# Ledger of designs, part 5: VHH binders against q9c0y8

Target 1, 316 residues: q9c0y8
Amino acid sequence: MSASHPGILHEYTERLVAFELVGKSNVTLTSNVTRSLLLFVGGLGDGLLTVPYVQELVNPLDEIGWSIVQVQTQSSYIGWGTGSLKRDDEDLHKAVDYFLHIGGADFSTRKIVLMGHSTGSQNVLYYLTQSILPNYLIAGIAQAPVSDREAAYQFNGKEKTKELVDWVKAEYLDKGLGNDVLPRSKVENFFGEVPTSANRCIDLTDVRGNDDFFSSDLSADDFAKTFGNLKEISGSTAHSQLILLMSERDEFVSPSTDKAQLLNRFRESIRPTTSNSSLSGIIPGATHNVGPKSSPEALKWLINQLITALRSFIDQ

## First folded at step 25 (VHH)

Design b5
Fold by OpenDDE, fold request of step 27:
Structure b5 (fold): chain B 316 residues (1-316), chain A 121 residues (1-121)
Amino acid sequence: as target 1 above (316 residues)
Amino acid sequence: EVQLVESGGGLVQPGGSLRLSCAASGFTFSDYYMAWYRQAPGKGRELVAYISSGGETYYADSVKGRFTISRDNAKNTLYLQMNSLRPEDTAVYYCARGVFSLQRGSEYDYWGQGTLVTVSS
């Protein structure tokens, strides 16, 4: 991986930026109104170029007429500790609007696909299920969708996680102190050194918390409220596509979890059924972020899968 | 100072059993998940098993059903009961302290010096 990448830094709000990674063709969203974009949002702790495979996607996507834009939200880096899916969603809407129009483009010339990594997958699913979608937001891609709650179960333990949740509810939420930051000494084993609000703690670690989309112990009814609730495209009976890409060797998922079965449970819950993409699958040999410890074929698989998806969207 | 000291290694016949111990000191043992790794000659270090701070256990496929990881928080000790040992289990076994956060995932920040387990007829 190169230490630097050429691109354009965009101010999509007064305080927030996004980086358009420019490929070998030097074509940009500004220079070409027909250029479409993959809007990429990372997970907890991520910022610009913190997900290793992003740079590797630039040229392959460039060749097929797509740009990658990595967005920084208020939750980027350590901002997630005091953030929320709702806040993230607001930022992402602003980003989508900005990048739709730059260069004089509009819905007739440019399409947008939202891609999330890790907790960014919650952002993607949230985006697709909260509001009616515009016709230019054609798909969401969730890469490495994992349960933060179950990750905590894996390393801290189910009972300890429950104890944390109960404590936070009793000492903070029940008292209207959800915005207070929790003492590091109490929550470091869960959140590290990141200042984390009581609300955010509950979002990430409580059963059916606001971020609890991908836990294996959720019921069909739970999945129906998320996967089963994709919003329609404005002015159409059509819906955006949802692609789920799990990592085969995801270290955040319990080794005892059957990932294939879990993925199928997610997919089977997607409504409408036409939004359930056949391109969903498991990235072979991939660690969580498809990083250096992944099999050599993992990145190639991901790239090919994305190219296939994006090409299909252009032809439709 | 954080210290991890493994013991219990030795020579054992195929099909035999061995129990490894890891004595931990210098930190609140009960707050950390712990792991056993092993490194065979000429091979890389591989995960054998880990146990959450809450006592949930996870195993590599190669040792499932044969090895048991456990912990005694009162004694600050991690254990690895190894049954039905095979020649391919021959390795230096290491105890490791795990560090986890939702942002950074799972890492290991301290390691013992290791104890040699040799399975041979």
Scores: ipSAE 0.901, ipTM 0.951, lowest interface PAE 0.5, mean pLDDT 96
Fold by OpenDDE, look of step 25:
Structure b5 (fold): chain B 316 residues (1-316), chain A 121 residues (1-121)
Amino acid sequence: as target 1 above (316 residues)
Amino acid sequence: EVQLVESGGGLVQPGGSLRLSCAASGFTFSDYYMAWYRQAPGKGRELVAYISSGGETYYADSVKGRFTISRDNAKNTLYLQMNSLRPEDTAVYYCARGVFSLQRGSEYDYWGQGTLVTVSS
């Protein structure tokens, strides 16, 4: 059902916005310098309120002094087709900077946690591993970190995916046409109606492509380059926490995949080890986006886990 | 027009076998992953198995080791070999065309009319 949600629309750049959902307390990031925020980034196709559980987080977070903000990047909705993790990261940095200061706050008063859903998990991990983190960015949460490549394998087939990759490399990348948009007739079964660049195709579907963080066939060395490369917090020897929350019934993950084992492989790869949060786990009964087909307990579990995490961060 | 027509259902004794077929037409069969669903009396529709366009197969736990999904792209036909049938396998079985994208995930946009499988002594 359609619903209205109170909040504040922020222009964190000239062209991009983020929506702060306002809870029952009516406290906002603008009105309270000590208010911290969960900055939420969706996955492919996501924008504002496209992830069902986000609106359910508003009041629980509000009760503990946290705002939830949904950020729109250039990749939001169908923009991902011509995007990149690098571009997303740039947008997210701008968002983080904006929300750090809005209302007169600063690094001494406000903390920020990044939370990503689905491909947003790549964004989170990318953010945490590419550059030294500011002291106000204290954690990343990756909800439903899944391999887009293996999802393609699951439904389109491994060989067909490889054929696509090889074709795109030969016909586009090798010719310097990485920014060209691929014909829909060739890639619709992978990317739907979304205009998708050759580069983006490779990012998402090639082995060790730029977005290939969570594939089960990756080696320990591969994981070491991502999970094993969390950056330190500026001015400190500390590192941000990384929480991984997989969905038990994630339809993007092959039924043959042992999710628990895979999660453990991710966690074991996290460096420094102190960044490996004990709060990582599998959301019981949850579909990919913890949506309507999930068990009722799934959402509750997620909420409780987040509340626990966010409280722990402030107490540090 | 996309059409899916199931066949092969019937009455079988426990422990027996059946092979279901789904004849597909009106689209490039080889480009789509396909699935079998079933709906038992008084229950919701549940996934039985699906097969990727590339031939990778996936099964519900309840049918693993007993059922085999396969496809013949040259014949535009989906199959479900059901062995060691049990009374709890009694249901209307449906063939479904799958649509996938990284953005939307997996969906089914066309369904057959179903074929009844009754397992009873």
Scores: ipSAE 0.768, ipTM 0.897, lowest interface PAE 0.6, mean pLDDT 95
Fold by ESMFold2, last read:
Parts: C-alpha cells; sequence; structure tokens
Structure b5 (fold): chain B 316 residues (1-316), chain A 121 residues (1-121)
C-alpha cells in the first residue's frame, strides 16, 4: 500500500541523499542540536523506504529524542554490483560528518548510531573495524548479519559457487579486468539482472572475500581480525558498542545453521569486550527484513531492544 | 517452454510410503534449485523441502527424518520419498523451480499442477 512519509531529504554530499523521517513531535536534527540519530543503511537492492520496519521505528524513537535517517549510498538499489564495502564506508563517513554538524550541532552533543540491515551489517562491521577513517559512532547495530557466500551455497551449491569464483579469477582478475561487468548468462543465478563487476563477485562469493564477515565456516582467527578489532571513537579512549540482531526465521540462512551458537562465536570475538552489548540476540519469529511474514511479536521485540539501547547511549 | 509434471500421489495408510516424481522440461534442470511444497485442504501452501542446484538439501521440521528430496539431473526429475506418512501429510504436493539472486533472495517462478496424497485408514 502507498503512503506519504513526512521527512527531510538531506543532500549530505554531492549527488547523495539521506531521508530523515519526522515523527509526531516534529522535532528534527536541524531544529534541535542535541537530538541524536540512528543512521540506517539497507542491504543489496535496498534504498529509501525499502526495509519495512524502518517506518515503524519513527515514532518510538521520536518519543525518546532520536531521529531515524535512511541513507542512500552509491551502492543503493542496483549500484552495489559495481561497488565495494570500501566505497560504502567512504559514503557513510560523509553522511556521519554531515549529520554530526547540521543545525549547529557538534561531536560533543549529538550521538550517532549506525544500523545496517543484511549487507548493511557488513557496512557496520567494516566501519567499526576495518575503516581507516575517523570513528564518531557511539554504536553500531547489525540486523541480519548474514553471509552472502553461504546464501549462495544454500541455493546454488558450494561447488558451483567455487567454480564461479575460479572462473572469474582466471578470466577477469588474472587478466587485470576486475572492474569489468560479468556476463549475465554466467552469473544470473547469483546476481540476477544487477550489473556486477568481477571484483564485486569475488568480494561477495569467495572465501574470505571482502564482504565475507559472517560465514559460519570462518575461524576464530578470522573473527579476531574483524570483530576483534573495534576502533576507538576519535578523540577518546572509548570504543563503539556493537549490537548483533539475528532473525530467527531468516530465509538467507541455512536451516542447519545454529544461529545461537554462531551469534555466540561472533560475540566472543568482540574486542574490547566492553563493546560486546548484552542487547544482542535473535529476533523471535523474524524473517530476514522483519517483514509481513514475520510473527507479530518480532517487530515489538526489535523496537524494545532498540529503545533500550538508544536510551542507554544518552545517559553515558 | 518450462513444464513441471508431478506424479506418484495416491491413497496410503498411515505409516506407509510414497515416492513423488516431478518431470521437468524446457530448461537446464541442473542449473536451478528445486522444491516441493504442499497445500492441505483449507490451508495455504507450505514448504516441504528444497534441493540446491548443487544437490544440498533442506527440510521443514514437520517432515525432517521422514521425507527425502533428491534429483536426477540425467533424467531431469525431482523426487520426494515420503516415509512414515501421517494423516497430517494429506495435501496436494507441488513441484516448484527456484530462482535465486543475492539481491532478491529465493523465489519460485514455475509450479507444477500438483499431485494429491491422501493418508487415511
Amino acid sequence: as target 1 above (316 residues)
Amino acid sequence: EVQLVESGGGLVQPGGSLRLSCAASGFTFSDYYMAWYRQAPGKGRELVAYISSGGETYYADSVKGRFTISRDNAKNTLYLQMNSLRPEDTAVYYCARGVFSLQRGSEYDYWGQGTLVTVSS
């Protein structure tokens, strides 16, 4: 069903926008310099208003003095096929810098949390652990931190995925053609109609590819290089908090995967250990994007966890 | 033209067995993941099992340990071996061809006409 959504469209850098949804209070990031924000980045194919639960967060967050802002990156919609986590990270840092200062705010008063859905979860982890750019986030939230590689294994098969990777390396990467778009006929069962570069294919589908943070067959040493490497908040000795929220009925995760065990393996790897939020968990009855096929309690649970987390960041 | 034709349904006693087949034509069968769905009278369709193009299998909890999905790529045929059948398994069983991409996830673009399985004494 179509709807209008009141908000403010921000041009946070040349050619890129973010949409601040406005709640019942009509308070905005521009109108109140101490108002904090949840900056939201979706997954592959997502953009403004595509992840169904975001609209439902507006008023609960507004009631506790938080705005939710949906960010468009160069990877939004079909742009991801020729992008990278590094490019996304650069876009997200520009968005954070913009929102930190609008309305006359500064880094001492405004709190910013980055929340990612699906491959947006890779954006969160990359921002907090791999980026060389300054960190101004008090927390990251990863909803549905799933492996793209293992999703491909689930539906296309492990050996078929390895064959694709080998073919792309031989025919493209080894020939210096990493930026070339792959033929649809060779990759449609992985990427559909989205133009996808050889480099992006490898990032998403190769073992330890640049997006490969959440696969269940990674080792403790692999997780130590990511989850174990949270950066300090710039100008501080404090570190961002990390919250991990898996969906109980996630259709991108093999039914044979023990989600509780996998979540525990991620959490045990988080360093410093003080960044390992107790609010991490499995959303009961939730599908991948907590959409209409989810159990009715899923959205309520998610909202309660988010409200609890966001309140805790204001009083620290 | 994509075609999926189920067969092998029928009336069986509780505890009995049936093997369903789905003959596929009009596409490169080995390139696609495949599924069995079922629809009991007055209910919506539900997933029974699926099998990846690479042969990896997944089952609904209600049938795990009793049903086996398999495929024969040389014969372009999907199978469902159903053992220890219960009255609750009574349904029309559908063969479905899956399409997947990392952006859209999984969906089914072609369905068979279904084959009726009745489990009663």
Scores: ipSAE 0.598, ipTM 0.836, lowest interface PAE 1.5, mean pLDDT 93
Fold by ESMFold2, fold request of step 27:
Structure b5 (fold): chain B 316 residues (1-316), chain A 121 residues (1-121)
Amino acid sequence: as target 1 above (316 residues)
Amino acid sequence: EVQLVESGGGLVQPGGSLRLSCAASGFTFSDYYMAWYRQAPGKGRELVAYISSGGETYYADSVKGRFTISRDNAKNTLYLQMNSLRPEDTAVYYCARGVFSLQRGSEYDYWGQGTLVTVSS
């Protein structure tokens, strides 16, 4: 349904915005220096108001003194096809820096959690483990951390995906054309109508491509370079917490994948081990984005996990 | 116009075999993943098997080891070989065309009218 949503639109850097949704208390990040935030980044195709559960988080978070803020990056909507996790990371760091300081706050008084849905989960893990920029997040939350490569294998086939990768390398990367957009007719079974660069195709569909954090065929050594490499919070010996929330009925995940086993493999790789949150889990009955086809209790379960986590960060 | 036409259904004894076909037209068959679904009397539709555009297959646990999905891209035809049939396999079997992209995910945008399989003594 069409609706109005009360909130504050922030320009956190030139031409990029984030929307702070305002709950029933009318308390905002500007009006209260101790108010903390959950900064939310969606996946491929997402932007403001596209992930259905975000609106349902507003008042539960407001009741515990947290705002939810939806961030737009250069990759929002169809921008992802010519983007990268590195570019997203730069955008997200600008957003974090902006929100740390509005209202006169700073890191000591305001806590920031970055939550990513779908490919936004890769943004979270990249921020916490690969970025060269300072980390000011108390936690990251990855909802539906799914492998794009294995989704392509599931529906297009492993061999056809490898053939695409080989073709893109030969016809584009080897010719210095990594930034060129691929012909739609060649790639529509992978990317639909979204203009997609050769580099982004490789990032998403090649083994150990730059987005390839969550594939089940990766080794413990592969996970050690990502999950095992959480950065310290800047100016501290503490590290961010990492919470992983898989959707039980995720339509992007092969039915043959044992989600509990895969989640355990991710969690076992987290270093330092103190960053491995016990609140990680599988959202019962949830589809990929916890949308209307989810079982009725899925959203309530998700809210409960988030409230429990967020409360724990302000008790410190 | 996209068309999917199932055939090969019929009456078969328990333990018997049957081969279903789905003739596809109006699209580039080799570009799409395809599936068989079934609907038993009084039940909802359930996935039986799917096959990716590249030939990778998946089977529901209830049919694994007994049914084989395959495709012949030269003939634009999807198949379901059903062996060791049981009375609980009695259903209308539907052919479905899948559409996938990393942004959109997976959906079935066209369905056949179905072919009835009855397994009884």
Scores: ipSAE 0.629, ipTM 0.855, lowest interface PAE 1.2, mean pLDDT 93

## First folded at step 26 (VHH)

Design z4
Fold by OpenDDE, fold request of step 27:
Structure z4 (fold): chain B 316 residues (1-316), chain A 121 residues (1-121)
Amino acid sequence: as target 1 above (316 residues)
Amino acid sequence: EVQLVESGGGLVQPGGSLRLSCAASGFTFSDYYMAWYRQAPGKGRELVAYINSGGETYYADSVKGRFTISRDNAKNTLYLQMNSLRPEDTAVYYCARGVFSLQRGSEYDYWGQGTLVTVSS
């Protein structure tokens, strides 16, 4: 059902916006310099209010002094098809900077947690591992961190996926045509109706592609380059926390995959070890996006886990 | 027009075998993963097995080792070989076309009319 949601639309950079959801208290980032925010980035195809549980977080977070902000990047909706993690990261940095200062706040009064859903998890991990972090970005939360490559394996087949990759490399990348959009007739079963560049195809479906963080067939060395490479906070020896929240009934993960074991492999790879949060876990009964087909307890569990996390960050 | 037509259902004794077929038309069969679902009386519809576009298979635990899903892309036909049938396998079996994309995930957009399988002594 269609509904209205109170909030503030922010232009955080030229031609890009983010929506601050306003809770029952009516307190906003603009009205309160001590208000902290959960900056939320969706996955492939996501935009504003496309992840069902986001709106359910508004009031619980509001009660503990946190705002939730949904950021739109150039990759939002169908933009991901011609995007990249690097481009996303640039947009997210602009958003983080904007929201740090809005209302006259600064690093001494406001904290930011970056949360990603699905492929947004790659954005979170990428953000945490590419450059030294500002002292106001205190944590990353990856909800439903799944392998896009292995999802393709599950439904299209491993060999067909490899054939796609090989074809794209030969016909596009090797010819310097990485920015060309692939014919829909050739890739629709992978990317749907979304115009997808050759580069983006490889990012998402190639072994050790740029987005290949969460595949179960990756080695310890592969994980060391991502989970094992969290950057320090500027001016400190401290590091941000990384929380991984997998969905128990995630349809993008093969039913044969032991999710608990996989999660443990991710967690064990996190460096420094102090960044490996004890709050990581599996959302009970949750589908990928914790949507309507999830167990009734799934959303409640997620909310409680987030509240616990956010409170702990402020107390540190 | 997309069509899925199941056949092969019937009455069989416990321990018996049946082979279900699903004739597909109106689309490029080889581009889609396909699935068998079943619905027993008074129960919800449940996944039995699926086969992806590449021919790799998944089975529900309840049918592993007994059922085999396969496809013939040249004939646009999905099969379910059912061996060692049990009374609890009694259900209407449905063929479904699966649609997948990284953006939208997995969905079933077309279903057959179903075929009844009754396992009884």
Scores: ipSAE 0.854, ipTM 0.932, lowest interface PAE 0.5, mean pLDDT 95
Fold by OpenDDE, last read:
Structure z4 (fold): chain B 316 residues (1-316), chain A 121 residues (1-121)
Amino acid sequence: as target 1 above (316 residues)
Amino acid sequence: EVQLVESGGGLVQPGGSLRLSCAASGFTFSDYYMAWYRQAPGKGRELVAYINSGGETYYADSVKGRFTISRDNAKNTLYLQMNSLRPEDTAVYYCARGVFSLQRGSEYDYWGQGTLVTVSS
């Protein structure tokens, strides 16, 4: 069933928008300089209001002085097929800058938390590990961090995935054709109807590809390069917090994978250790996107966990 | 037209064995992962096993060690060998074609009509 949502559509670039969902208080980032925001980035295929639990966060966050903003990047909807983490990161930096200052706010009055769903989790981790962070970016939340590579293994097979990777490398990357779009007939079982570049294919399906953060077969050294490489906050020795929230019934994760163990491996790799939040955990009964097939308690748990986290960042 | 037709169901005593077949037509069988589901009386449909395009298999805990899912791509046929059958295995068994993409995840877009397996003394 279709629904209407009150909010403000922001043009944070000349061509890209973000939607601030407005809660019952009617307080907005523009109207209140002390309002902080949860900046939400979806996964592959996501755009505005495509992740079902986002709308359920609006009022709970509003009550504690937080707005939720869903950002549209160049990778939104089918744009991810020709995108990259680097491009996404550039868009997210523009969004963060825009929302920090809108309404006359600054780092002394407004804080920002990045939250990513699914492949958005790679965006969050990428953002936290590439450069020194500003003092207003205080945390990252990765919801349903999953390995796209291992998801492909699960349904297409490990060997077939490797064959695809090898073929793409030989026929495209080795020839300098990484930006070419792959034939749908060759990659439909992996990427569906989405036009997908050779580079993006490799990012998502190759071992230690650019997006390969959450695979269970990665080594401690691999995790050290990502989880272990959180950048410091500018002007301080402090670091942002990283919260990892896995879905208990995540359909992209093999049923044979011990999610608790995997989560612990991620957490143990986080450096500095002070960035490893005790609020990381597994959303009980949750499917990948905490959608309608989830247990009734899943959404409530997620909401409570987020509220707890956000309150811990700012005394409100 | 995509078609899935199950066969091999019937009445069997506890401890017995059955082999189910699913004949597929109307699509390139080897490009799809396939699954067996079952639905017992008064219960919801549950996954029994799936086999991906590469031939790797997964089993529900309740059937692990007793059931074997396999495929013959040359014959466009999916199989389920069921050994050491128990009364609780009584159900209508369905074969399903799986569709996967990184964006949409996994879904089943075609189902067979089902074949009844009854395990009783």
Scores: ipSAE 0.863, ipTM 0.936, lowest interface PAE 0.5, mean pLDDT 95
Fold by ESMFold2, last read:
Formats: sequence, C-alpha cells, structure tokens
Structure z4 (fold): chain B 316 residues (1-316), chain A 121 residues (1-121)
Amino acid sequence: as target 1 above (316 residues)
Amino acid sequence: EVQLVESGGGLVQPGGSLRLSCAASGFTFSDYYMAWYRQAPGKGRELVAYINSGGETYYADSVKGRFTISRDNAKNTLYLQMNSLRPEDTAVYYCARGVFSLQRGSEYDYWGQGTLVTVSS
C-alpha cells in the first residue's frame, strides 16, 4: 500500500528536483549550516522511493546530522534510455552546487557524499574519475557496481549481444543516427519497453562502452583509467574517498563471478591508494537493491557501514 | 497464447536417469532464455538450471555435473537430462520462460503445469 513521507522538494536547477527526506529531528539543510548530506542516485528505472533501503536510512542518518536527498536527473525513470553518463554528470554537478550553498553553508561546514545504486554506481565513478567539472564530494559510495554488458551476456548470450552491437553500429551509428531510438522489436530482450537510443545501447552493451566500468573481463590497464584516476577535491590536494558495496546475492551478477576477487581487483586499482576505503565490502545476504528478499542482516550491515563512513567524514 | 507443456516425469530408482521435455508454443522460442525449476513436497520452488537464447547454460550447485539443460530451437523444445538421480531430486519439475532487461533483470513470465519426478527404491 501507499504511504506519505515528510520532506522538502528542492528545484536544484530549472526542471530538475531533489527530495530531502526529513527525519525525527526536523532539522533540514536549509535550517542548519553544519548539516551534511548523502545525495542518492538510483539505477536504470529508478526515481523517488524506488530503492527500498533509502527510506530506512532517514533516521539513522538524521541522528548523526546527515540528510538523505534523492536526486532526480533527466535519466530518472525511463529517461536513461536516451541519456548518457555525461548528461547525468552535468545534472549531478548542478545538484551538488545547489546543496553545497543552501542555508548559507559551504564546503568548510557541509560535507557531500554521492551514493549510487546499480548504474548510479557508474554515475559515482564517472563523477570522481572522468568528469571535467569541479569535484566537491568528500566521498563516493557505489552500491551494486555491476556490469550491464555482462548481465546481457548472461541472459541473452555473448554472441547475440555482440550481434546487436554490430547491427546498431552499421544501421545507426555509421549513418549518423546515434540519437535515434531503436525499434522495440530489435531490443526488447535488452531494454524492455524503455525507449533506447543507438548511442545508449552502445554505451551499455559494447566492450568498453561509456558505461562499461565494472565488467570482470576488463584488464588492470582498463581499471587504471577509471578506478586509478580519482581526481582532487577542488581547491585542495585531497581526494575523495571511494567505498564499494557489492550485494552478496546480486541477481544481475553471473553465478560464475567471484565477487570477492572482483571487488579486490577494483580496490587494488584505486589511485591514490589513500582513497581506497577499508569500509568497502560485500553486503551479506543482500539482493541487488537490498530489498525484501534480502536476508534480515543485510540492511543492518549496510546501515552500520554508512554510519561508520559518514561519522568519519565529520570527525576529521 | 504462450504454452509450456512438460513431459517425461516418472518413478526412477536412485542412480537412474530420466529426460524431461518442455514443448513450447505461442512465441519465438529462440529469443528467450528458458529454465527448469523444481518444487519438493513442502518446500519452495528452486532453480535447477537455465539456458540463455545463445545456448549458454547455468546450473544450481546441487545438480552440477549430473543434470544437463539443452534446447532444440527448431523443435521449440527445452530438455533436462537427469543422471545419477538421488532421493532428494524428488520434486515437481517446471519449465519456465524467462524475460530479461537491463532495467528489471531476469524474471519468469510463463510456467508449465509441471511433471512429477519420484526417486525411490
């Protein structure tokens, strides 16, 4: 059944909003200059309240002086099909710029952490390693950093995925039609009913496509260009922290994938090494979005890791 | 109308073999991944194996090395070859059609009526 959730809807730029959930203290980002925030971006198809653990974070974070804010971008819900990580990055920087200063705050008094779920994890890694825009995040958190390409391989087959990629290149990209939406009958086993552009299909399903950060068949040199390239926080020589949280029972990850080994490969690639948080790990018993099918301990574990991380950003 | 009809179940002694079939109709069979699930008496339904549209296969640990999933796209038929059967393999076996998208992941939208496999002396 439906429920109501108290909060503040912010228009952080023309036509784009973010929802600040308000906890028991009733303290908000506009009412308290020292209040920090966890800015949350979901994955493909996500929007407000679609990732089930977000509501459960409100009061634990409130107790330590943090707001959780759910950002909507142009890619929220079905908008991702005609978007890109670059466009998402532009939207997220606008959100960070807005929240950094509301209530009279600035970076000296307010900390901002970007947390992404699923393809929101690509948003986090892009923000911290690929973006040309200034970085004001003290940390990024990637929950369920999974490969879209390898998920497609698992369920549609590696060769059929390569055939789709080749067909899209020949029939669309080579003809200058990269922004055109692909016929549903050709792509429904990859994208369902979501209108998906030729460019976005390639980003998600081609080897080293623009979204392809987490595939297990990427090399150490590939990871060096992403995980190994964390940029400085603007105006300092310090770098953002990076926390990686895999779900133990993630249904988007092949049973043949050794998650612990893959996580270690990501972490070993992080540069500077001081950005490699010890709080990274595998959420025990968790499904992809840490939803109701997860083991009972999964949510508790996630909350504990987040509280530990967020406290550490204030205490230094 | 999508239809999935299992056959080939029966009573088999431990160590024996059995081959299940699932006849599919009402859709382009070769475009979908397909699965076998089983449900033992008093238990929930569990995955046995699945095979994607490209022919790549995945198995539950409890059946790996003993069971083989396969498909014949020309005949619109899914198979499960079960060897070295054990009493704990006793269950109703279901054929399921899978649907996938990057947004939603894997789901099963159509199920057969099931075929009973009993492994007993």
Scores: ipSAE 0.666, ipTM 0.859, lowest interface PAE 1.3, mean pLDDT 93
Fold by OpenDDE, look of step 26:
Structure z4 (fold): chain B 316 residues (1-316), chain A 121 residues (1-121)
Amino acid sequence: as target 1 above (316 residues)
Amino acid sequence: EVQLVESGGGLVQPGGSLRLSCAASGFTFSDYYMAWYRQAPGKGRELVAYINSGGETYYADSVKGRFTISRDNAKNTLYLQMNSLRPEDTAVYYCARGVFSLQRGSEYDYWGQGTLVTVSS
């Protein structure tokens, strides 16, 4: 069913846009100096309003003084096939900078929370661990953090995935052809119809590839390099909060995987420990994107959890 | 045209065995993961087992140790060996073709017509 959504389209660069969804109050980021921002980034294949629950967050967040903005990056839609976490991070920094400064100096006190869905979770964690954070970026939320590598294992097989990785390394990376796009006939079972570069293939499917944050077979040392390496806030000894929200019925996670245990492993690795939020958890009855096949309670749970989190950040 | 045709269902006594087959045609069978589902009267369809394209298997807890999913790529056929059958295993059993990508996730795009398995004394 097609629908229209009120909002403001922002050109945060010359070529990239972000959509501010406007709630029932009609308050926007530039109409109220106290308005805070949830900056949302999707996963592979996502663009504007491709994640079903985003539109459902608008009014609940509006009521508590938060606006939600969905960012379109170069990786949006099918752009991820030739992208990278580094490129994404650059785009996100531009977005954050833009939204900090719109409205003028009087609006510079707004708080920003970065939320990622699916592979957007890698973006969130990457953002929080690469550089010192500004005082206005107070938290990251990773919804449905999953291992792309292990998803490939689940449906294509561990050995076939390894064969693909080895082939790509030998035929492309070792020859300096990392930016070349792989033949569809060779990788369709992994990446579908999306043109995918050799580098991106390795990022997503190789052991300890650039996107390999959430695999269950990673070591404590691996987790220490990511979860254990959250950067401090500029001018403060404080650190941003990290909230992890897994989906109970996530189809990208093997049914044999103990999600609760895995989540605990992630949480226990978070450093500093004060950044480990008690609000992390598993969304009951939720599919990967909390979509229509989820239990009716899943969306409500997510909304309530987010409201609780966002309120807590402002009260600090 | 993609086709999935189940066979091997029937009436069996508790403790008995059946072997279901699913004949696949119209696609490269070896490139796809396959699954068995079942639907009991008055209940929803549930996953029984699946086998990925690499031959690795998963089973629902209710059938572990009793059922075996397998595939013969040369014959384009999926199998479900069911041993130690119980009355609660009574259902229509469906084979399904799975498709997967990192972008779209996993979905089943083709189903067979199903074969009835009745376990009764």
Scores: ipSAE 0.801, ipTM 0.908, lowest interface PAE 0.6, mean pLDDT 95

